# VHH binders against Serine/threonine-protein kinase mug51 (mug51), part 25

Target 1, 306 residues: Serine/threonine-protein kinase mug51 (mug51), of Schizosaccharomyces pombe (q9p7q6)
Amino acid sequence: MPALLKINKKKNGQTKIDRLFSKRRKTSLAIEKNHSKASMCTGQSPLNIISYNVPPLIVLRNKTIRNSIEVLVEEMFRDIQMRQQTNVLVAQCPRMIVETQLIGLFQSNYTSVAEELEQSIRTGDIRRLYLNRSDKFCGESCLILRPEFDKLFTYYLCKFKDQEHIYTLIFKLHKLLIENPLPSYTSEELKFNWEERRLLISMGFLILAGTDSYGISLPNLGIFTHILRNSRNDLSNYLKKRPYREVIESSLYNRNVSVACKKKNEAFFGWKFRLCDAIGAGLVDSFMTTCGRAFRLTKKGLEMKF
Below, E stands for the ipSAE of ESMFold2; O stands for the ipSAE of OpenDDE; V2 stands for 0.75 times the mean of E and O plus 0.25 times the DockQ between their complexes.

## First folded at step 19 (VHH; framework vhh_gocatamig_d2)

Design u1 (from t2 with T57E; at its last look DockQ between E and O 0.63; V2 from the best seeds 0.63)
Fold by OpenDDE, look of step 19:
Structure u1 (fold): chain B 306 residues (1-306), chain A 124 residues (1-124)
Amino acid sequence: as target 1 above (306 residues)
Amino acid sequence: EVQLVESGGGLVQPGGSLTLSCAASGFEFRYYMMAWYRQAPGKKRELVAGIHYEGDEVYMDSVKGRFTISRDNAKNSVYLQMNSLRAEDTAVYYCATDLHGFSDTWYEGYFDLWGQGTLVTVSS
């Protein structure tokens, strides 16, 4: 049974993103307070902390969600971070972001992102996708631009063109998604019978997100999740080995910090993408030091096993 | 050339063991899900076992505890260790992968690269 994804249930009128952001702010404040105390008790952090108010990792001129996704996608595929230019895995990786990367991207400047995102989803410009491997990415969703989504969908239509039943099913789903773009669907909204829904789930197009709640997914998201997992794990492992579990951004960019980098063929997303992800996911906090921006592994990051 | 080549099939007695091998070539093996399918005479092809590129394994219920799928990325090979073989395990076994889609699911329709198969006969 696919693990039920805890979807974005609005608790107290806040979106999941809002809640995550709020929690992170609280955690950051708590860490700041504790660091002031801990620095007294534990040896001087090699990093002179200035502030937790850090500039965004990526400067966005136009703070639209669409632009943000585009920028992050660009960062995701930045060549400098790709070990193999012709890596098929990378080439076929869906161009999408983790929804929580918006938190990482905007950080303290996170404002009406959730509202804009909702609107963009409802207009069909952006699709929310849920990851199939819910055990590793429970509750996380991805955002993909409509053109990229349609491209991916079309691939599967072509793939199953000779299987009339499957083709028709996929086509109907795609049509539904185009005509009625929603972040999730009830059985009634999907207009598929149980067998069809089951088949779509088995095929990886639907994810059961709750009682009579279905999220949209794609079969090939595994590539993305794999790379993402590796990226998170690599960063986490690296930070675990650092004094105070901290690193200066410049050191991160300039040094081969990835154990996987020793493996000539391992693909990682661009650093800015990875950092936005880690920050958004709550695995890493960013802060300013006299030496520049730095990152620290959070408790969540420490405890997370990939 | 992009191909899968199965080996290791043969005649075995009930309760016996057999190891199937599948050698892959022509693609970056380590990034692909690999699966073993089998087809008995007059029956539909069915998934026996699958192994994700991350190492996660899946088995059909009837083979759980008896069969083990594994992979060696250095050898571009996937294996199926079959223990406690039964007559009902008699089939042509196929190695398969989704070469194009990198599907994260085990739906048969995504598997587009198949070996020629190797016959496993379990008989007294």
Scores: ipSAE 0.587, ipTM 0.827, lowest interface PAE 0.7, mean pLDDT 82
Fold by ESMFold2, look of step 19:
Structure u1 (fold): chain B 306 residues (1-306), chain A 124 residues (1-124)
Amino acid sequence: as target 1 above (306 residues)
Amino acid sequence: EVQLVESGGGLVQPGGSLTLSCAASGFEFRYYMMAWYRQAPGKKRELVAGIHYEGDEVYMDSVKGRFTISRDNAKNSVYLQMNSLRAEDTAVYYCATDLHGFSDTWYEGYFDLWGQGTLVTVSS
């Protein structure tokens, strides 16, 4: 950016101008309202914010939690241009969401759906999966619908079908999760000895959450977190390069991530999936402008490192 | 023609160094975790070092500081630099990956693609 190259010459002046452009009021000056929309919408000047109340990124006819997860999953790979290597990652990626995407999807209405979510977890219709903190996703969890969870579990049962001890262990865990679905388990609720629990942890099916508290995971979640990390980094890096760290929604959708990213073999989630994630994780703010919906990096999004 | 091929094994004196190589073919190497395992006579196979496709590394305690794993995605290869070799390091060394499951844990039972092995002998 030319402005960064000149910042050493006029540091205070450039910062002052940048702050004024990013904090304009909608009624600050009538002359400003008559500026060309093309100039304001191309990023040559700060976007004119007219509201922080934005319509949802995805319009839901059916607002149940199950349908919300299904709709988000439909957006996972909507924008991907298929290549052979990317096809393998797409085919192998678990169909699930980051739990905080529901915050991005429902925003102010999230409290009312959070109660329904917890009920669905306790019926076993939705499984909460915990990510390993060594994957740089500390404190984040994912949601998977029961059919997809059972399908992934069935893969491991088939993989170990000729190894009776391992098969039996995985089968017993799956049966327990179906018959007694809980958000987390104590050792008594889990009904495994400590050697079995240690083995399930090493295999990636259990995560220790405390001295006697276990969360559920799966061994192949790394492919999902890999694409998620790439998606978050791509958005953050793109916005960091923009003069006001802002962008109009339509400009994002017109951007070919393979052309905008020199690493042409990388996989990314679809834009609506990515934006619900970024809002829910607190990496961007959304707002309405005279040019449509726009997004801006938050302080957290600016400081993000993976 | 999906395979892993190890090379670089041989006879070395205690305190010496050796570099093992593993060449991958038939799949897109950059998307996979790669591991080096070893098996000494009469012992069960054990993880020596591993490298995630995102670059983080793991090592067994007895080799940490002496061995270095690395990967070159342009050459579809993973390497094990072994320094300060000891008699206890004598083993057949294998490279491995989870080709079909895409696991990101180091549980040996997930690894379904293995090389033929390369013998490392440390003797005086």
Scores: ipSAE 0.676, ipTM 0.862, lowest interface PAE 1.0, mean pLDDT 81
ESMFold2 (binder alone), look of step 19: mean pLDDT 85; pTM 0.863

Design u2 (from t2 with H52R; at its last look DockQ between E and O 0.75; V2 from the best seeds 0.62)
Fold by ESMFold2, look of step 19:
Structure u2 (fold): chain B 306 residues (1-306), chain A 124 residues (1-124)
Amino acid sequence: as target 1 above (306 residues)
Amino acid sequence: EVQLVESGGGLVQPGGSLTLSCAASGFEFRYYMMAWYRQAPGKKRELVAGIRYEGDTVYMDSVKGRFTISRDNAKNSVYLQMNSLRAEDTAVYYCATDLHGFSDTWYEGYFDLWGQGTLVTVSS
C-alpha cells in the first residue's frame, strides 16, 4: 500500500478536483475508510447509511411472479445442513411463500407486478392460501404454485381412496378450485351444503373468512407456520439485543448458519427467505451502508410477539 | 419400530386421579402433535385432549379444568393427567398422531398411528 496521505478537509475547487483524481489521494482515503469501516462492521458504532435504495436480496433475470416464487422456494432451506438424512420438517414442509415476501423481494417495484399476481391467481396457476391459524398471522396469506398444490391434494385423495364420501368431497373441491379459481368463495360459489362446508373446515381445507366468505387452506400448513413463527421471533429477539438494533448482512448470514447448526433437530428458513419475509411483514428495514447492506428492527418488529 | 404405547390405566373411585402415559418410538416425536382419544362401550371414539408441537393445547368441554395434557420431548412421551374423575370418563384411552400427513387439525381421519389403548374404569 502507498504511503498514507493526510488529506485536509477544505481545499480549493480546482485543487480539490485534481486531488480527487489523484492515485495517491484515493489510496490514502481508502486506508482511512477501511479502518472506520472495520470499526462499524464490528458493531462498536452506528452504521453509516449511504442509501435507502437497496438492490434486491435476490437478483432475478426472469421477473415473472411464477419464477419469483420458485426462486424464493429454492432459498427456503438453503442454509440447512443435515447429518446423514433430511430433516423431517424440511421434507414435509409445503413449498410455498408468505404473499408479502413478494413485497420484500421487489420492494419499491412491487406495484409493477401486483397485477400479474392477481391474474395468475384467477387462472389457477398460483393459489392463495389462508393460514389455519390466521388470527396468529393477521392479514397474512400464502402463495403456492399449482403443481405443489395439486400434489398435496393428490396425497389426500390417495389417503381417503377407500372412504367414498370423503374422497368424493375432496375430489369435488379440487375440481371446483381448478375449474373456477377465485381468491375466496361464497357458499353459492362453493356449491356445498352446510354440513359439507363444516366438514371441509374441520379437515382444514376451508377457512371461514367472513359472514359468507370462505378461504382455501390445507391441513398441513402448521409445519410452515411453526417454522415461520420461530423465524420471526428469532430475528426480532436477536436484533433487539444488537447495538442500535441494526446489523450488517454478513453477520446475519453467519448467525443464521450457526443457529441452524446448533439446532440440529429443528428446521430453520434460509437467510434470504427469512429477510424477504421480515421486510415484507414490516419487521425490519433494509439500507446500504459503507459496510454493505444492513438491516434494522422497525417499531412493528420491536412490538410484535409471536 | 414405529409405535405408541400407552400405560397408566386402571380402576379408580369417583373423584380420584390417574396419569396416563404414551411412549413414542421410531420417529422424531418432538415434531408431531399428539392427541388423546377415548372410546366408551357402544360409543364413537372422541377427542379428549390434544397438544401441538409448539405446546398449544385443546380439550373437550367436559374435561376442561380436570384433565391436563403435557409432553416431554426428551422422554418422547405425552401425558394425560386426569383429576376429579367421573363415571362418564370410563373408556379405553388411546394416544394418536398423524405420522405421515403432519395435519394441524384434530379431524380423527388424519390420524394414522395409534396406541393399543389403556382402560380407565371409574367406579366404586
Scores: ipSAE 0.703, ipTM 0.876, lowest interface PAE 1.0, mean pLDDT 81
Fold by OpenDDE, look of step 19:
Structure u2 (fold): chain B 306 residues (1-306), chain A 124 residues (1-124)
Amino acid sequence: as target 1 above (306 residues)
Amino acid sequence: EVQLVESGGGLVQPGGSLTLSCAASGFEFRYYMMAWYRQAPGKKRELVAGIRYEGDTVYMDSVKGRFTISRDNAKNSVYLQMNSLRAEDTAVYYCATDLHGFSDTWYEGYFDLWGQGTLVTVSS
């Protein structure tokens, strides 16, 4: 049974993103308090912490969700193009972001992002996708722009063009998504019978997100999840080996990609993309030092097994 | 040429073991998920085992604990170790991959490259 994604249950009127953000803020404050105490007892942190109020990793001219996704997607592929033009895995990676990367991107300036996102989903400009293999990405969702999403659907329609039943099913799903864009669907809203839903789940287009709640997915999201997992793991492992589990941003950018990445053909996502992800996921905190922006592995990042 | 070539099939007694091999060529093997399917006479083809590019595996329930799928990226090969074979395991076994979609699912329809198959007969 696919692990039921504990999706975006609004607890106390807050979205999952809001809750994550609030939790992170609390954690950051707690860390700041602890560091102030620890700096008194343990030798001078080599990073001379100035502030946890760090500017965004990426300066956005237009603070639109769409623009944010576009920028992050660009960052996602920026480093890949430089390394190997021929990485088939990366070439087929869907162009999307993890929803929590918006937290990483906006950080302290995260205000109306959730509202705008909801609107964008409801207008159909952005699709929320749920990741398969929820054991590794429990509760996480991805965001993909409509054109990219439709392109992917078109691929599958073409792939199954000679299988009338499957084609019709996928077509109906795509049509539904276009006509009624929602972040999730009930069985009633999907207008598919049980067998059809089951088939769509097996095909990777639907994910059971809760009791009579279905999320939309895509069969090829595994590439993204794999790369993301590796990216998180690499960053976490790197930080675990660093003094104080910290690194200055400039040093991070200049580091050699882990041996896993050195294997000639696996390119990780761009650093800004990865950092936004890590920050958004709560694996890494950002802070300012006399030497510039720095990152610290959180408790969550330390405990997370990839 | 892009192809999969199975080998290792044959006649085996119940309780016996057999290792199937599938050699891949013509594509970047390490990035692709691989699957073993089987088709018994008069039955539908079914997934036996799958291994993703990252190494995680899936098995049909009836073969869990008996069969092991593995891959050697250096050899561009995927293997199916079959232990404790049963008469019900008699089938043509096929190696397959999703060459284009990089699907994260094991839906048969995503697999677009198939080997010719190798016959496994479990009989006394």
Scores: ipSAE 0.677, ipTM 0.866, lowest interface PAE 0.7, mean pLDDT 82
ESMFold2 (binder alone), look of step 19: mean pLDDT 85; pTM 0.869
ESMFold2, look of step 20: ipSAE 0.701; ipTM 0.873
ESMFold2 (binder alone), look of step 20: mean pLDDT 85; pTM 0.866
OpenDDE, look of step 20: ipSAE 0.390; ipTM 0.711
ESMFold2, look of step 22: ipSAE 0.686; ipTM 0.868
ESMFold2 (binder alone), look of step 22: mean pLDDT 85; pTM 0.868
OpenDDE, look of step 22: ipSAE 0.020; ipTM 0.356
ESMFold2, look of step 23: ipSAE 0.647; ipTM 0.846
ESMFold2 (binder alone), look of step 23: mean pLDDT 85; pTM 0.868
OpenDDE, look of step 23: ipSAE 0.078; ipTM 0.464
ESMFold2, look of step 26: ipSAE 0.699; ipTM 0.873
ESMFold2 (binder alone), look of step 26: mean pLDDT 85; pTM 0.865
OpenDDE, look of step 26: ipSAE 0.468; ipTM 0.765

Design u3 (from t2 with H100K; at its last look DockQ between E and O 0.72; V2 from the best seeds 0.66)
Fold by OpenDDE, look of step 19:
Structure u3 (fold): chain B 306 residues (1-306), chain A 124 residues (1-124)
Amino acid sequence: as target 1 above (306 residues)
Amino acid sequence: EVQLVESGGGLVQPGGSLTLSCAASGFEFRYYMMAWYRQAPGKKRELVAGIHYEGDTVYMDSVKGRFTISRDNAKNSVYLQMNSLRAEDTAVYYCATDLKGFSDTWYEGYFDLWGQGTLVTVSS
C-alpha cells in the first residue's frame, strides 16, 4: 500500500504552509532566545550573526504565486543548462516547485500566499501534485503551472493513443482536472470506479492521500524527487562538515557541487532554488552576518535520512 | 543503436538457479529504470522485477526472496538472479525500460524499449 501521504489537514484552521511557517517562526524565535543563551556556552559563531530577518533570496517584482513559480523554475534550470545537454534526467525533469519553497521564497514576507495558492489551484492555473515517494517526501506537494502540466499530460495521452481503454481513462482524468480543478479529490469527485482509480494509481496519475482522498500525480515525478533529494543531501552533507554547520551564501555559490557529490555528471538545481527548497523544507535556516547572508543546517536537516 | 539484449536463459531443473543478463546500448543506462518481465505461454506478460535508477527494487510477490534484480551501470547491464526456480517460472523473460517517459511507475505500458526475450524453462 503506498504510504498514505498525510495530506495537509487543516489543523485548527491553518494550512500546512501556515503551520510550517508558524513552527519556523517559533523555532527562529527559540533560536534567537537560545542564541542569547547559547552564545555563552557554544563557541561564538565566527559568522557574527546580525539578524535572522533576512531579505528574500529572490526579489520578486510581482508577488504572485504564478510569478513566483516561474522565477523558481527559472532558477531551477539556470545553472543546469550546460548539464542538460548531457544529463537526460535533467532534460526530462518536470518544471515544478515544491510547495514549501514558497515559504523559503517569501520567508518573513509570507502573507496571503496560501490563500492565493488555493485560489490559483481552484482556478486551474496551478496544479498541486503529490509525490509518489511519500516515504521520502512525506507531506510534500509540488506545484506546476497549468501549461506545463497539460504538456506532460498530453505526452501520456499520445503515448497511450493506441490503447483505447487507457487513453480514454487518461483523457477523462485530464478533462476532469480541467473542468474541476481541485487540490485533491474524493472518489465521488473523481467519478471513476474502483478499478479505474486503481489503474490510475498504478499508472501514477493518482495517489491515495487519505481516506477517500486522492491526489493528482504524474508518472515521471521521480526525476524531480531524485534530483531534489540529491540536492538536499548534498547541501546537508556539505553543511554538516562546516564549522557550526554554517556557510556564507557567497561561499556556497562558489562551491563545486560536482566534486562534492562524488557522482560524475549528476545535475543539481540552481542554488537559489535549492536554498528555497531547503529553507522551505526546514532543513536550513537563513540569517544575516557581517559577511552577508548565511545558512545554517537545522536539526531537521541534520537528521534528514535518505 | 538503442537496444536491450537478454541472455542467460535455458533449461533448468526445479530448485535450480539461473542468472539472466540484459545488456543495454545506445542510451545513458544509469538514468533509466530497468525491469524484467516474463510471459508464459497463454498468459499475460507480467512484471517480475524492477530496479530504479536510484537502486530501489520491486518484485512480484511470487518471486520475492527467490529472485534478485541488480544493475551494473559500468557495464550497462541489468541482471536477474533466479534461485529456487519452479515450473511456474517457465516463461520468456524480457528486459525493458522506459526510454522516453522516464516514468518511475512500474506499469508495463510505460516501457517502450524491450529486448528480444530469453526463454527460461524449468522442467524436471
Scores: ipSAE 0.664, ipTM 0.861, lowest interface PAE 0.7, mean pLDDT 82
Fold by ESMFold2, look of step 19:
Structure u3 (fold): chain B 306 residues (1-306), chain A 124 residues (1-124)
Amino acid sequence: as target 1 above (306 residues)
Amino acid sequence: EVQLVESGGGLVQPGGSLTLSCAASGFEFRYYMMAWYRQAPGKKRELVAGIHYEGDTVYMDSVKGRFTISRDNAKNSVYLQMNSLRAEDTAVYYCATDLKGFSDTWYEGYFDLWGQGTLVTVSS
């Protein structure tokens, strides 16, 4: 009878399709194992690398920085069910990206994109936010589009509407950021006295980034960094357990559901968001194999503790 | 209904111990920072201790080493273990969180959900 393609059912119950490839899995047939694509592609043996030239994780029709951030934000929670969209973490998380995800997204083309990014920051279309507070992300920054940034300021202005001193302080800061957008500010550029700057730091709007250098932050960034840390820890720990510290992309797509149900420190970002982050942060390398795109934990990824 | 309910207050002698409890309901407790504040009569309300949803803690200087904050996400509860109590610890103790803003700073102005308080009196 004619050869029949194997059907990888994973977990789909019984089908009407007969299995015509009748060799027993428990046998010690090395030739049979070499022909079992599913077993070879699960990391039981080293992956056969075809190329280190890897197609983009996300195909972009519009390659502007603004669109790139929008597309990455669309991936933040793509892998959750609609039911989970009412999850408090998902609802409350600011819509923004880690700056280095642009490295993961554009890879070899990043240099040209980096110049466009700096110009967008100078126009105020994109705001760079700094995470160096009590977070474990010292030296990392995030990017947020102006509409989302302004929405968060509007929330705080409304919240403090009846507290004139605080309202005026937040209003003045927001107006300054709109009228004079910079990546960071000196005390002279901020035009606030030390007491005002100290209060803005305690409220989470400013962070001291160096001697007389202030970065912009927001009071609710901790939820973003929490989900990011969970996402990085999960991927790193998963890869550390593999014999070759590598995995094919398709195997990762199921992990968010199973581990999120098991752990209460959910949610996790969507896989394309997570993988752009992991590549950009230098935690994994990507490459093409006979089983498709794969990822391998780097030395940095092996040694980091999130 | 969305609420915080403190309990465990009472009268204790100086040097004594007391455990406060805060029961949360109506929201997904495990995702929120929780704080204990206290207010003595005629005094400004002040942060006593706070606990992040990842477990990190903060304490005011005068209670460090004497008070311990903890949380039990399975029971939707935050606890304040108070040891070596002093007369100046006498106050109404409140638990609080930032339900709507989801801030991760301890700036009191962000906290929008408060319990009714539980009285702790430290006296001979």
Scores: ipSAE 0.629, ipTM 0.842, lowest interface PAE 1.4, mean pLDDT 81
ESMFold2 (binder alone), look of step 19: mean pLDDT 84; pTM 0.863

Design u4 (from t2 with A35N; at its last look DockQ between E and O 0.70; V2 from the best seeds 0.65)
Fold by OpenDDE, look of step 19:
Structure u4 (fold): chain B 306 residues (1-306), chain A 124 residues (1-124)
Amino acid sequence: as target 1 above (306 residues)
Amino acid sequence: EVQLVESGGGLVQPGGSLTLSCAASGFEFRYYMMNWYRQAPGKKRELVAGIHYEGDTVYMDSVKGRFTISRDNAKNSVYLQMNSLRAEDTAVYYCATDLHGFSDTWYEGYFDLWGQGTLVTVSS
């Protein structure tokens, strides 16, 4: 049974993202308080911490969710590590973001993001996809732009064109998603019988997200999760080896951080994308130093096993 | 040439062991799910075992604990170690993968590259 993704149920009216953000704010404040105490006891951080109020990693001219995703997707593939020659993973990796990257991207300016995101999902411009089969990504969702999503669906329709039953099923699902874009679906809303739902789950298009709650997924999300996992692992491992588990941004960009993946052809996302992910996931905090922006591995990042 | 070539099939007694091999060529093997299917006479083809490029594995219930799928990316090969073989395991075994290479599910419909198969006969 696929591990029931604990759906982002609004606890106390807050979205999962809001909760993550609030928790992170608390953690950042706690770290700031602890650093103020620790700096008294354990010597001056070599990075000369100035502030935790850091500018965004990516300057967004238009603060639309759509544009944000576009920018992040661009950043995803910008890095030379992604451009390595004929890497199948890179070529096949869906162009999407982890929803929590919005936290990483907007950081302190996240106030209107959740509402806009909801609207964008309901209008069908953005699709929320649930990640399956990864214990490490349990409960995380991704965001993909509709054109990219539709492109992927088209591929599957073509793939199954000679299998009338499957084609029809996928087609009906795609049509449903277009006509009724929702972040999740009840069985009633899906309008599929149990066998059809089961088949769609087996095929990787649906995920059981809770009691009579289905999330949308895609069969190829594993590539993304694989690269993301490796990315997180590399960053984490790198930071673990650094003094104070910290690094300045400039130093990070100039170093080949592929420590964990000794495989010459392993692709990693662009640094800005990776950092947004790590920040959003709460694995890394950003802060300002006399040398510029820096990053620190959080407790969560330290404890996370990849 | 893009191909899968199975080997290792043969006649074995009940309770015996056999290791099947599948050699892949013509694609970046390390990024592909590899699967073993079997088809007995008069029966539908069924998934026996699958291994993800990340190492995750899936097994048919009837073979759990007896069969082990593994892969060697350096050799572009996938293996099926079969222990405690039973008469019911008699089938042609096929290696299969999704040549498009990005599906993460064990749905047979995604697999478009198949080997020719190797016959495993379990008989006293």
Scores: ipSAE 0.623, ipTM 0.837, lowest interface PAE 0.7, mean pLDDT 82
Fold by ESMFold2, look of step 19:
Structure u4 (fold): chain B 306 residues (1-306), chain A 124 residues (1-124)
Amino acid sequence: as target 1 above (306 residues)
Amino acid sequence: EVQLVESGGGLVQPGGSLTLSCAASGFEFRYYMMNWYRQAPGKKRELVAGIHYEGDTVYMDSVKGRFTISRDNAKNSVYLQMNSLRAEDTAVYYCATDLHGFSDTWYEGYFDLWGQGTLVTVSS
């Protein structure tokens, strides 16, 4: 039986390939002898990787970026067990995604849709948001659809309706973002004086993204990042406890999350939302095995602390 | 039902210490950023310290190193430990949060739930 590497590495260039593989691997022969036992996936041995070409976590018939965001948003709270106290947090969480979840969703096809995303931002159909608290999510941005963005902005207009100067400032910003959508803005493009820009930064509507580059944010994104942090920590901690830091997909879905949530009193995103995030953020790899689709913690996922 | 109640204020000598407490009721405390403000007579209300539900803190410059904010989610309480008190720290101290908007920025205009305050007087 041909000697074959049990796990194919992504990185090239360091491993020299022997010209002649005369070595018979006893592990490969043992796998054949224990074929029926290994098919039950006991968890005492590493999973047998068949392919790194995995089917998408979410099957999309409409592959537009808008629909992709809508479908991911549908998955945000699909698996949560609603409690009275958790209901407020879920109801107030902005309906948006981490931009890199599109990488997790489209995987090898992502480059073909990246131009559509940029166009959708510049038409104003999709808004890129920057996180005020990005030190916990370094270099990450989020995507929100125009209707949800407008709804959130309308809340602040209503909140400050009796404070003419604040209302006018928020109204003027919202109008600018609708009429002249850009991924980010210079001070000239914003057309606000320095005091107005300082106020908008303190309010959480603007973030300095460079020397003269302003990103757009919202004051209540902390709810989203809180649940995102919890979801990432839960997955990474679970995988760290496994002997090979890997798990089959069905085992994740069957995990007793309701008991853990009750004990921790924390909210988590739905599994498909979480897995698209984890893949896109580089925290896990996905692959096909003899036991179905599986995930393995990456070096980044092992080392990251949220 | 929904309220914030401050306690622990009083008269203290310069250089002394006090611990202020803010007890929350009627809402799920652990999901809210909590803040201490103070206002001296005739002065503008100012942020003293804030603590995010993820643990991040902020302090005004004049109290850094002297004041410490902390929270206990099991007791639905926020604390302000004030050390090395000065006459300029004399004020009514309030706790506050954004009950309806869930803001986690420190812009005062978002905060819609305030306690009645507790008086701290620092004088010889």
Scores: ipSAE 0.639, ipTM 0.848, lowest interface PAE 1.2, mean pLDDT 81
ESMFold2 (binder alone), look of step 19: mean pLDDT 81; pTM 0.826

